# Ledger of designs, part 192: VHH binders against q9y6x5

Target 1, 379 residues: q9y6x5
Amino acid sequence: LPPKLLLVSFDGFRADYLKNYEFPHLQNFIKEGVLVEHVKNVFITKTFPNHYSIVTGLYEESHGIVANSMYDAVTKKHFSDSNDKDPFWWNEAVPIWVTNQLQENRSSAAAMWPGTDVPIHDTISSYFMNYNSSVSFEERLNNITMWLNNSNPPVTFATLYWEEPDASGHKYGPEDKENMSRVLKKIDDLIGDLVQRLKMLGLWENLNVIITSDHGMTQCSQDRLINLDSCIDHSYYTLIDLSPVAAILPKINRTEVYNKLKNCSPHMNVYLKEDIPNRFYYQHNDRIQPIILVADEGWTIVLNESSQKLGDHGYDNSLPSMHPFLAAHGPAFHKGYKHSTINIVDIYPMMCHILGLKPHPNNGTFGHTKCLLVDQWCI
Below, E stands for the ipSAE of ESMFold2; O stands for the ipSAE of OpenDDE; V2 stands for 0.75 times the mean of E and O plus 0.25 times the DockQ between their complexes.

## First folded at step 8 (VHH)

Design ub3 (framework vhh_8dlx_2; at its last look DockQ between E and O 0.81; V2 from the best seeds 0.00; counts 0 for: pae O 2.6 > 2)
Fold by OpenDDE, look of step 8:
Structure ub3 (fold): chain B 379 residues (1-379), chain A 120 residues (1-120)
Amino acid sequence: as target 1 above (379 residues)
Amino acid sequence: EVQLVESGGGVVQPGRSLRLSCAASGFTFSRYAMHWVRQAPGKGLEWIGNIYESGSTYYNPSLKSLVTISRDDSTNTLYLQMNSLRAEDTAIYYCARDYWGEARTFFDYWGKGTLVTVSS
């Protein structure tokens, strides 16, 4: 039988939550499997880009999902979380569920993972749920596990997505111990439900399961605001994305716009597209706007009438507060092994290996995950 | 203070058309994309569609043929034209302002909503 893999994402699960809170179910999952304590995600550290990096092994400039909000000046198309269904945005890469789906006697399933409800390269997962935030984790889990257990052709790759603790992180801030403890307890209980469901169905011993996240969360404050309206008139540019990485489309000369913004705040770096630091791998895509503003950790870029959040993400991907974790269990993985760090793009070649898929060209390094796998030599 | 006020709701017979309005104040309306969402009794929120600053519109595929969204920036007003209304269209209709940065949470301000009841 072909190997099976379930990829689970809890949005916005900051890596150090594991050190600061109790997770009896997750810890048990880890004890029987592997843990990567920190996963360096891709810049910008947002939901759609990082989820697509996980399943493509590509930096954002390469797979083309460069933000949660995008604009293409040629086609005049917009991308957002309310408008994400156009294959135009996704077709610059081939995600793993498509690769898997195109294999003989295999199918893919998805519960609300970004991009899974879109035909990419004219291929859509055999089983998927349209995104609906009102659908419970239980219902998502039930569908995924049913498909894993009863489908023909068999589902060999499945994804499961949940919106917490991201939403709560935004609402309460990651430093709110009382509220975040409650939220994270619920997450751990959901992990318990996942494990229990798999055991009940007889899938636990044979199914590879990865539990990870796309990014962390940093504390924001009303005392750490950068007001763009204080620096430049709104008639001079179109705002494509706001905070903490603003995407600026100038309506006047780019240099003039840049000069008005470059000294706007000591807590914000302003880049022309060609001057974006190489380490971000965030330059070589037409969907990246001519000017990018990057706020320092914990600072929020605002307009005069903008709403405020107590937590946010999207900052420099080298910041520990932006990093998620990865845990895994199943036949492909060791038991009781902990690893310090990997890059988020490294997950793709690992998953391809587990599933016996030929990976598309990617930015991941398979060598970084060898120590997690039972069939590999760990150097 | 940002305010959104929906109007135009009421009781309408099946097959009829209805236009809802959303009056915006307290912010530069022309700078923001705007959305319409609805909530039927006992159901979750359903996204209807949006209109960007440029005037470009996008719709829920399930509703695309039945709705048209427009805006008048001179009067700070958002519109939702609904045609061929059905009983299933009974809901509270909300206008909401677009917000960047958080996936699946893309509204920062909401109106109080206007009730549309489709009944014979």
Scores: ipSAE 0.229, ipTM 0.670, lowest interface PAE 2.6, mean pLDDT 93
Fold by ESMFold2, look of step 8:
Structure ub3 (fold): chain B 379 residues (1-379), chain A 120 residues (1-120)
Amino acid sequence: as target 1 above (379 residues)
Amino acid sequence: EVQLVESGGGVVQPGRSLRLSCAASGFTFSRYAMHWVRQAPGKGLEWIGNIYESGSTYYNPSLKSLVTISRDDSTNTLYLQMNSLRAEDTAIYYCARDYWGEARTFFDYWGKGTLVTVSS
């Protein structure tokens, strides 16, 4: 049987939720497979950039999806969640479903993973759902399993995306035990449903399944606001992205804008593009604006308004609160193995190995994931 | 206080055109991208399109030929022009303010909506 892989993301699933909440179904999944307790994601720790990093193995500066909100000054094009369909934004990298479809007689299937409804390099996922947040997890799963069972050429790589616990994490904050317990129980039930559906269809024993996420979530507060409008007149710049990493396109001399911002708050770092710390790997793309503002953990940049969010993400990728987990089960993976940490870019070369695909040039390190795999020697 | 107030809804015959307005107050309207969203009876929310501060517009591909979004920053007003209306366009129409850097359909402020009914 050709090796098959299902990649599942639950958006905004902070790694320490596993320690702080009950997940009977996910824990059973882990016991029969592997767990990576912390996945160090890429800066900025936002949804579209990190989902594309998972499937390309590239830092954001290299794959070109550098934020959830972007602007290209040459073409005057905008990118956001609502208008993410222009291949222009996605074509600086080759995601795994494109590579999969171009090799042998293989197909890919997608239930709403960012980019899978876009023709990237003139190639769109062989089977896909257009993004629609109103579509239930059950319907997404039904389509994925139908395609895994009923396609010619066979679907060997499939993706499934779910918006929780990110949406609730923003609404309640990760420290709201009552509301987050309710939300996380629902997610655990969905994982139970996923496993049971795969068992009923005879897929469970021969399908590799990765359950992971793009980032975590930190608690915010009305007591931790940075009012940008108190530091600089809004007519001096174009705002491309706001919080917690603001992207500033100056309308006047860049040094003047920088000087107005550099002492705005002790809880915000202000970087000229060339001064962005090298460890962020966030400099070498024209879509990264000339000035960025990076708020401290739990601080929110606002425009002279109160914040409606109680939780947020996008902060420094060294922060444990920004890190998701990875769990996996299937014939490629050990059983009952726990691993401390990998980088999110390491997931791509591991997936390519499982599928027998030659990875494109990437920033991942296959050696970091060897101990998860039955066919590798663990050093 | 941020407020968005839609107007121009009502009962309209199939094939006709209709222009909706959204009056904005309590914020600097000209610096924000603005959106139109609708909800038909028994359906989920459907994004219609947006307009950026620059005047650049983007539309739901299924509606692109039927709608036009514009803005007047001098009157703090957002517009939706709808043409060749059909019964399936019956919905509550909302204007919404964009909130930079969010993914997967989050708007920080909504209007109360205006009902458009396309019939007889």
Scores: ipSAE 0.591, ipTM 0.836, lowest interface PAE 2.2, mean pLDDT 93
ESMFold2 (binder alone), look of step 8: mean pLDDT 84; pTM 0.847

Design ub4 (framework vhh_8dlx_2; at its last look DockQ between E and O 0.74; V2 from the best seeds 0.00; counts 0 for: pae E 2.8 > 2)
Fold by ESMFold2, look of step 8:
Structure ub4 (fold): chain B 379 residues (1-379), chain A 120 residues (1-120)
Amino acid sequence: as target 1 above (379 residues)
Amino acid sequence: EVQLVESGGGVVQPGRSLRLSCAASGFTFSRYAMHWVRQAPGKGLEWIGNIYHSGSTYYNPSLKSLVTISRDDSTNTLYLQMNSLRAEDTAIYYCARDYWGEARKFFDYWGKGTLVTVSS
């Protein structure tokens, strides 16, 4: 009886893959639902920050997950993919699954969405999987659908995360048509399996499903390297994050470090924290370091080494290559409607509306997504 | 070229201690977080813990009281001290270099591993 929502992320799914590759199953999903062709994500265009922005509706400076690699000088704490479980990092915001399961007679389920295996505000997802990249998509889906069908109190909000096409995008680069075609076909088959499983279990007609991503991917090259060690001695700073947005904690006078870096490469912007462009909404959090270096699209910051990556993300969020898409299907959504663009922070207030939740203060605008919804008048 | 070479493995009796080493070359070791990971026969990879450039360490909760990770930046060497070894600690032990700023992927460089066999 309560509305139900499944939020699915395929990591690193660049929006224009939809136009450049074949997706028969995703095409059918879109045809019977809605598509947002470009989602403008948040800067920096990295995995943990953008996944948390989707579920909080907040810019990174406001939710506190400002990068995949962070250091807090006051507490001396480190954050990384292998060290992401401390609630300290996540507690600057309240994600939607926490708000949802605190409602009377509701619970939340999660298959590996960033943060869902952490007790945020002393509340962990009601049903969850600890992150393990070896667990198949099928097993993740089986757990989610079992929880959606068989839980008391009922699961009304569920998440499902998959690592592709991000992993392959890094390995091959987004412009490797042969390898990316093979990878993206496999992802389309998984979407087909998702839809078929929901139909066979009787969930398809009454479950709202969002399929989206956190960011895109751009082509990299050994011809586009910025060697940081050729510009500044490594003893002058502590490196918190490297590429394409380097996070620099000076060990000597900050102005001296800035001056050594400002002319290092014409393909890199060097910002003192107070000079970071306002359009990034990336300044007002102590976890943002005193100096950041922002490489141009397709350029890689290295430490006197070659790069293993043929594709990367994290660049300026105005770049179309960094933008994911959003598709949705279910009783809350129109059928056959296409929308040009939304901001990634707009997804949160839309999801709250669908679920009947009061959103926490956030940076999203409900009006940007109301044309996707059958219960809203679109102007 | 980045290289990581583990050593110190072998056959050891239950209840004994063992110290593994990982020699690093081809990069500025002192700038990187470093990890220990193991794989028991027929099992998946199990993260043991890490040590950051700052010297801060983090451990798998199930192993926290049994292991200690340390580093010597002057010799580019990572260490794993294991105490009170049990048959279940039989595994190939790998050192790995942390990959800056990426999520949901394995480390960028791995050693070949060193086998530890705990048997009486």
Scores: ipSAE 0.486, ipTM 0.792, lowest interface PAE 2.8, mean pLDDT 92
Fold by OpenDDE, look of step 8:
Structure ub4 (fold): chain B 379 residues (1-379), chain A 120 residues (1-120)
Amino acid sequence: as target 1 above (379 residues)
Amino acid sequence: EVQLVESGGGVVQPGRSLRLSCAASGFTFSRYAMHWVRQAPGKGLEWIGNIYHSGSTYYNPSLKSLVTISRDDSTNTLYLQMNSLRAEDTAIYYCARDYWGEARKFFDYWGKGTLVTVSS
């Protein structure tokens, strides 16, 4: 039988939550599988970009989803949470579910993973749910597991996405122990439901399951604000993305805009596109705007009339607060093994290996995940 | 204070057209993309479409042929033109201001809504 893989994402699950809160179900999952304690995600540390990096193995500049909000100056097209269905934005890469879908006697399934409800390279998952935040985890789980169990051709790759604890992290801030404890308990219960459902269907022993996240969460404050309106008139630029990484499209001379912003705050780095640090791998794409502003950890870029969150993400991808975790269980994985760190782009070649797929060119290193796999030598 | 006030709702017969308005205040309207959403009785929220500060418009594919969104930045007003209304279009209609930076939460302010009832 061909191997099967379920990839699950809990949005905004900060890695150190595992150390600071109790997760009986997740810990049991880990005990019988593997854990990567910290996953270094890609810059910027936002939802759409990082989810697409997981399934492509590419940095954001390469797969073309460079933010949750994008603008293409040539086509005058916009990308956002409410407008993500145009294949134009996704076609610069080939995600793993497409690769899998194009194989003989295989199909893919998806429950609201970013990009899965879009025909990419004229291919869409055989089974998918249109994104709807009102749909319960249970319903998503039921559909995914039904497809994994009863489909022909068989579903060999599936994705499952859930919006927590990200939404609550934004609302309460990650340092609110009372509210976050409640939220994280619910997440652990959902993991319990997942495991129970798989066992009930007889899938648990044969299905590879990865539970991960796209980014963490840092605490924000009203005392840590950067007001752009204090530095530059809004008529001089178009704002494509705001905080904590602002994307600036100048309406006047770029240098003039840059000079007005470069000293706006000691807690914000201002980069011309060509001067963006190489370590971000965030330069070589036309969708990256001419100027980007990067706030320090915990600082929020605002306009005079902007709303403010108590937690946020999108910051430097070297910050521990931005890092998610990865846990996995199944025939492909060891039992009771813990690993310190991998890069988020390393997940793609690993998944390709598990599924027996030839990977597209990617930025991941298969060697980083070898110790997780039973069929590989651990150096 | 940011305020959004919808108007133009009411009872209309099937097949008729209706234009809704949203008056914005308390912020620089021209800086923000704006959205229309609706909620039918007993149903969840449904995104209708949006208009960016550039003037570009995007629509729910299921509604694209029936709706047009426009804006007047000089009067801080958002519009929703609806044509060939059906019974299933009965809903409370809301305008919302775009907010980016939070996954799948792209609105930060909402109006109180205006009720549209399509009935013969």
Scores: ipSAE 0.338, ipTM 0.697, lowest interface PAE 1.6, mean pLDDT 93
ESMFold2 (binder alone), look of step 8: mean pLDDT 84; pTM 0.856

Design ub5 (framework vhh_8dlx_2; at its last look DockQ between E and O 0.74; V2 from the best seeds 0.00; counts 0 for: pae E 3.3 > 2)
Fold by OpenDDE, look of step 8:
Structure ub5 (fold): chain B 379 residues (1-379), chain A 120 residues (1-120)
Amino acid sequence: as target 1 above (379 residues)
Amino acid sequence: EVQLVESGGGVVQPGRSLRLSCAASGFTFSRYHMHWVRQAPGKGLEWIGNIYHSGSTYYNPSLKSLVTISRDDSTNTLYLQMNSLRAEDTAIYYCARDYWGEARTFFDYWGKGTLVTVSS
């Protein structure tokens, strides 16, 4: 049978949740498969960029989804969750579902994974759901599993996306044990539903399943605010993205804007585009604005109005609070194996290997995931 | 205090047009992207569209032909023009302020809504 792979993302699932909460269903999934305890994601640690990095193996500067909110000064186009369907934004890379879709006797399916409802390089997944937050996990799961089971050509790659625990993390903050316990229990129950559904359909033994996330969550506070209006007049720049990484488009001389911002807060680093640290791999794209502001962990960049979020993400990708996990099960994976860490871009070449696809040039290292795979040597 | 107040709702016959207004106060209106959302009886929230602080507009594809969003920054007012109204357009209509950085629509402030009833 041709290899099949289901990639599942629970948005904003912080890695250390696994240590601090009980996940009976997920733990059972892990016992029969593999766990990567920490996944170092890409900078900035936001949803659209990291999800696209997972499926392209590229840093954000390379695949072109550099934030959840973007602006292109040449075309004057905007990108956000409300207008993410223009192929213009996605065409700087080739995601794995397109690669898979273009193979003979294969098709791809998607349930609300970022970019999957967009024709990228004139190719769209054979089966997909338009994003709708009101659609239940169950309905998404039912569609995905139906497509995996009954499609012709067969669906060999599928994606499934869910908005929690990110939304709740923002609302309650990750340190709210009472509310987050409730939320995470629901997530574990959904994983239980996933496994049960796959078993009922006879897919469990033959389907490779990856459960992962795009980023973590850090606690925010009203006591940790950086007010830009205290440092610079709003008429001097256009705000493209706000917190915790602000994207600044100067309306006056860039140097003047920079000088007004560089000492705004001891809890915020201000970078000219060319001075962005190399470790972020966040320079070589026109969609990155001339100035970026990076708040320290747990600090929120605000305008002269209050923030409503108690948790946030998007910070330095070296911070443990920003890291998700990866668990996997299926014929391609070992059983009962735990790994300490990988880079999020490493997932792409691994998935390509599992599916027998030739990977596009990418920033991932296949060697980092070899120990997870039964057909590879682990050194 | 941030406030959003919708107005212009009421009972209208099918095929008619209606313009809703949202009065904003307590913040620099011109700096924020604004959204219109509606909730029909017994249904979930439906995103209608938005207008960026730059003036660019984006719409729900299912409603694009029937709605126009505009703003007047001098009066801190957001508008929703609806044409060719149908019974299915009956809903409470809300204006909401956008918060940057989320992959899914995040509104930090909402109005109380205005009811639009389309009936013969």
Scores: ipSAE 0.421, ipTM 0.754, lowest interface PAE 1.4, mean pLDDT 94
Fold by ESMFold2, look of step 8:
Structure ub5 (fold): chain B 379 residues (1-379), chain A 120 residues (1-120)
Amino acid sequence: as target 1 above (379 residues)
Amino acid sequence: EVQLVESGGGVVQPGRSLRLSCAASGFTFSRYHMHWVRQAPGKGLEWIGNIYHSGSTYYNPSLKSLVTISRDDSTNTLYLQMNSLRAEDTAIYYCARDYWGEARTFFDYWGKGTLVTVSS
């Protein structure tokens, strides 16, 4: 029987929610498996880039999904959440579900993970759901478990994506204990439903399950706005992305645009592309614009208006508020083991190992995750 | 203060056309991508489509032949043209502002909605 893996993401699940809220079902899952307390994600700490980094093991500059909003000057193409289906954007890397289902007698299944409804390298997930936010977690889970249990060739890799707690984190902010407690309780119940469903269908004992997230969430405020229009006339540039990392395509001389922006706010760093800090691994792709603006934690770049967003992400990936967690359970994993930190790009080579797949060249380090696995010597 | 106000809803016969408007104020409308979404009674939200600040449009594939989105930046107005209306198009229709760089989870401002009822 080939090994099987289910990869689950709860979008925007900040690592320290585990310490600050009660998760009886998730804690039981962790107790019988493994926990990585902090996952250091990739810059920028946004949804599409980090979900693609998990499944490719690559930094954003290498896989080409460098933001949730992108522009390609040569083709004049735009990328956004509502316009994400052109394979052009995704084809700079090979995600694990493509590699998996190209193996003999293997299939992949997907419930709404970013990119799984796109034919990447002319290959779309063998079973998938077109993205639709109105589809319940229960329906996503039912489809995934049906495919895991009843497909020929068998589904050996599956993904499941859920929009919370990201949506509520934006709406309320992570510091709203009353509302976030209610939201996180619902998520823990969904994890309980997941485990119970897998047990009832006979999948639990032989399925490896990873529960993780793409990023955290930081508190925002109307007192922490950076008004871009007060610093530069909008006619001097094309705006590709706004906050907290703005992507600026100059319409006039690049140095002139930079000079107008460089002292705009003490709470924002302004980088020419060649001057972006090396630790971000965010420079070597044409989709990264000539100038980026990076707001400090909890600051919001606005044009000249207010924002109802009380929580946000996308900031410097060194910030603990941007970090998710990883928990895992299954025959490949130890039971009751806790690990401090891995890099989000390390998840890909670990998953390839579990599935017996040859990883594509990537930025992950298998050694960082080997202590989670029963078949590895942990030193 | 950012405001989005939909209008043009009402009762309409199947097979007819209807144009909805969304009046925008309190922000630089010409710089934002704008969306139409709808919610049928007892159902979840359904994305209809959007229009970029550049005028480029993208649509829900199941609705593409039935709807057209346009904008008039001189009057700060977003439009939804709906043709060949069906009973299943009965819904509250909302315009929404795309807050740059959000994925899968959040439009930061919504209108109050306008009800369209398709009755035969």
Scores: ipSAE 0.437, ipTM 0.739, lowest interface PAE 3.3, mean pLDDT 92
ESMFold2 (binder alone), look of step 8: mean pLDDT 84; pTM 0.846

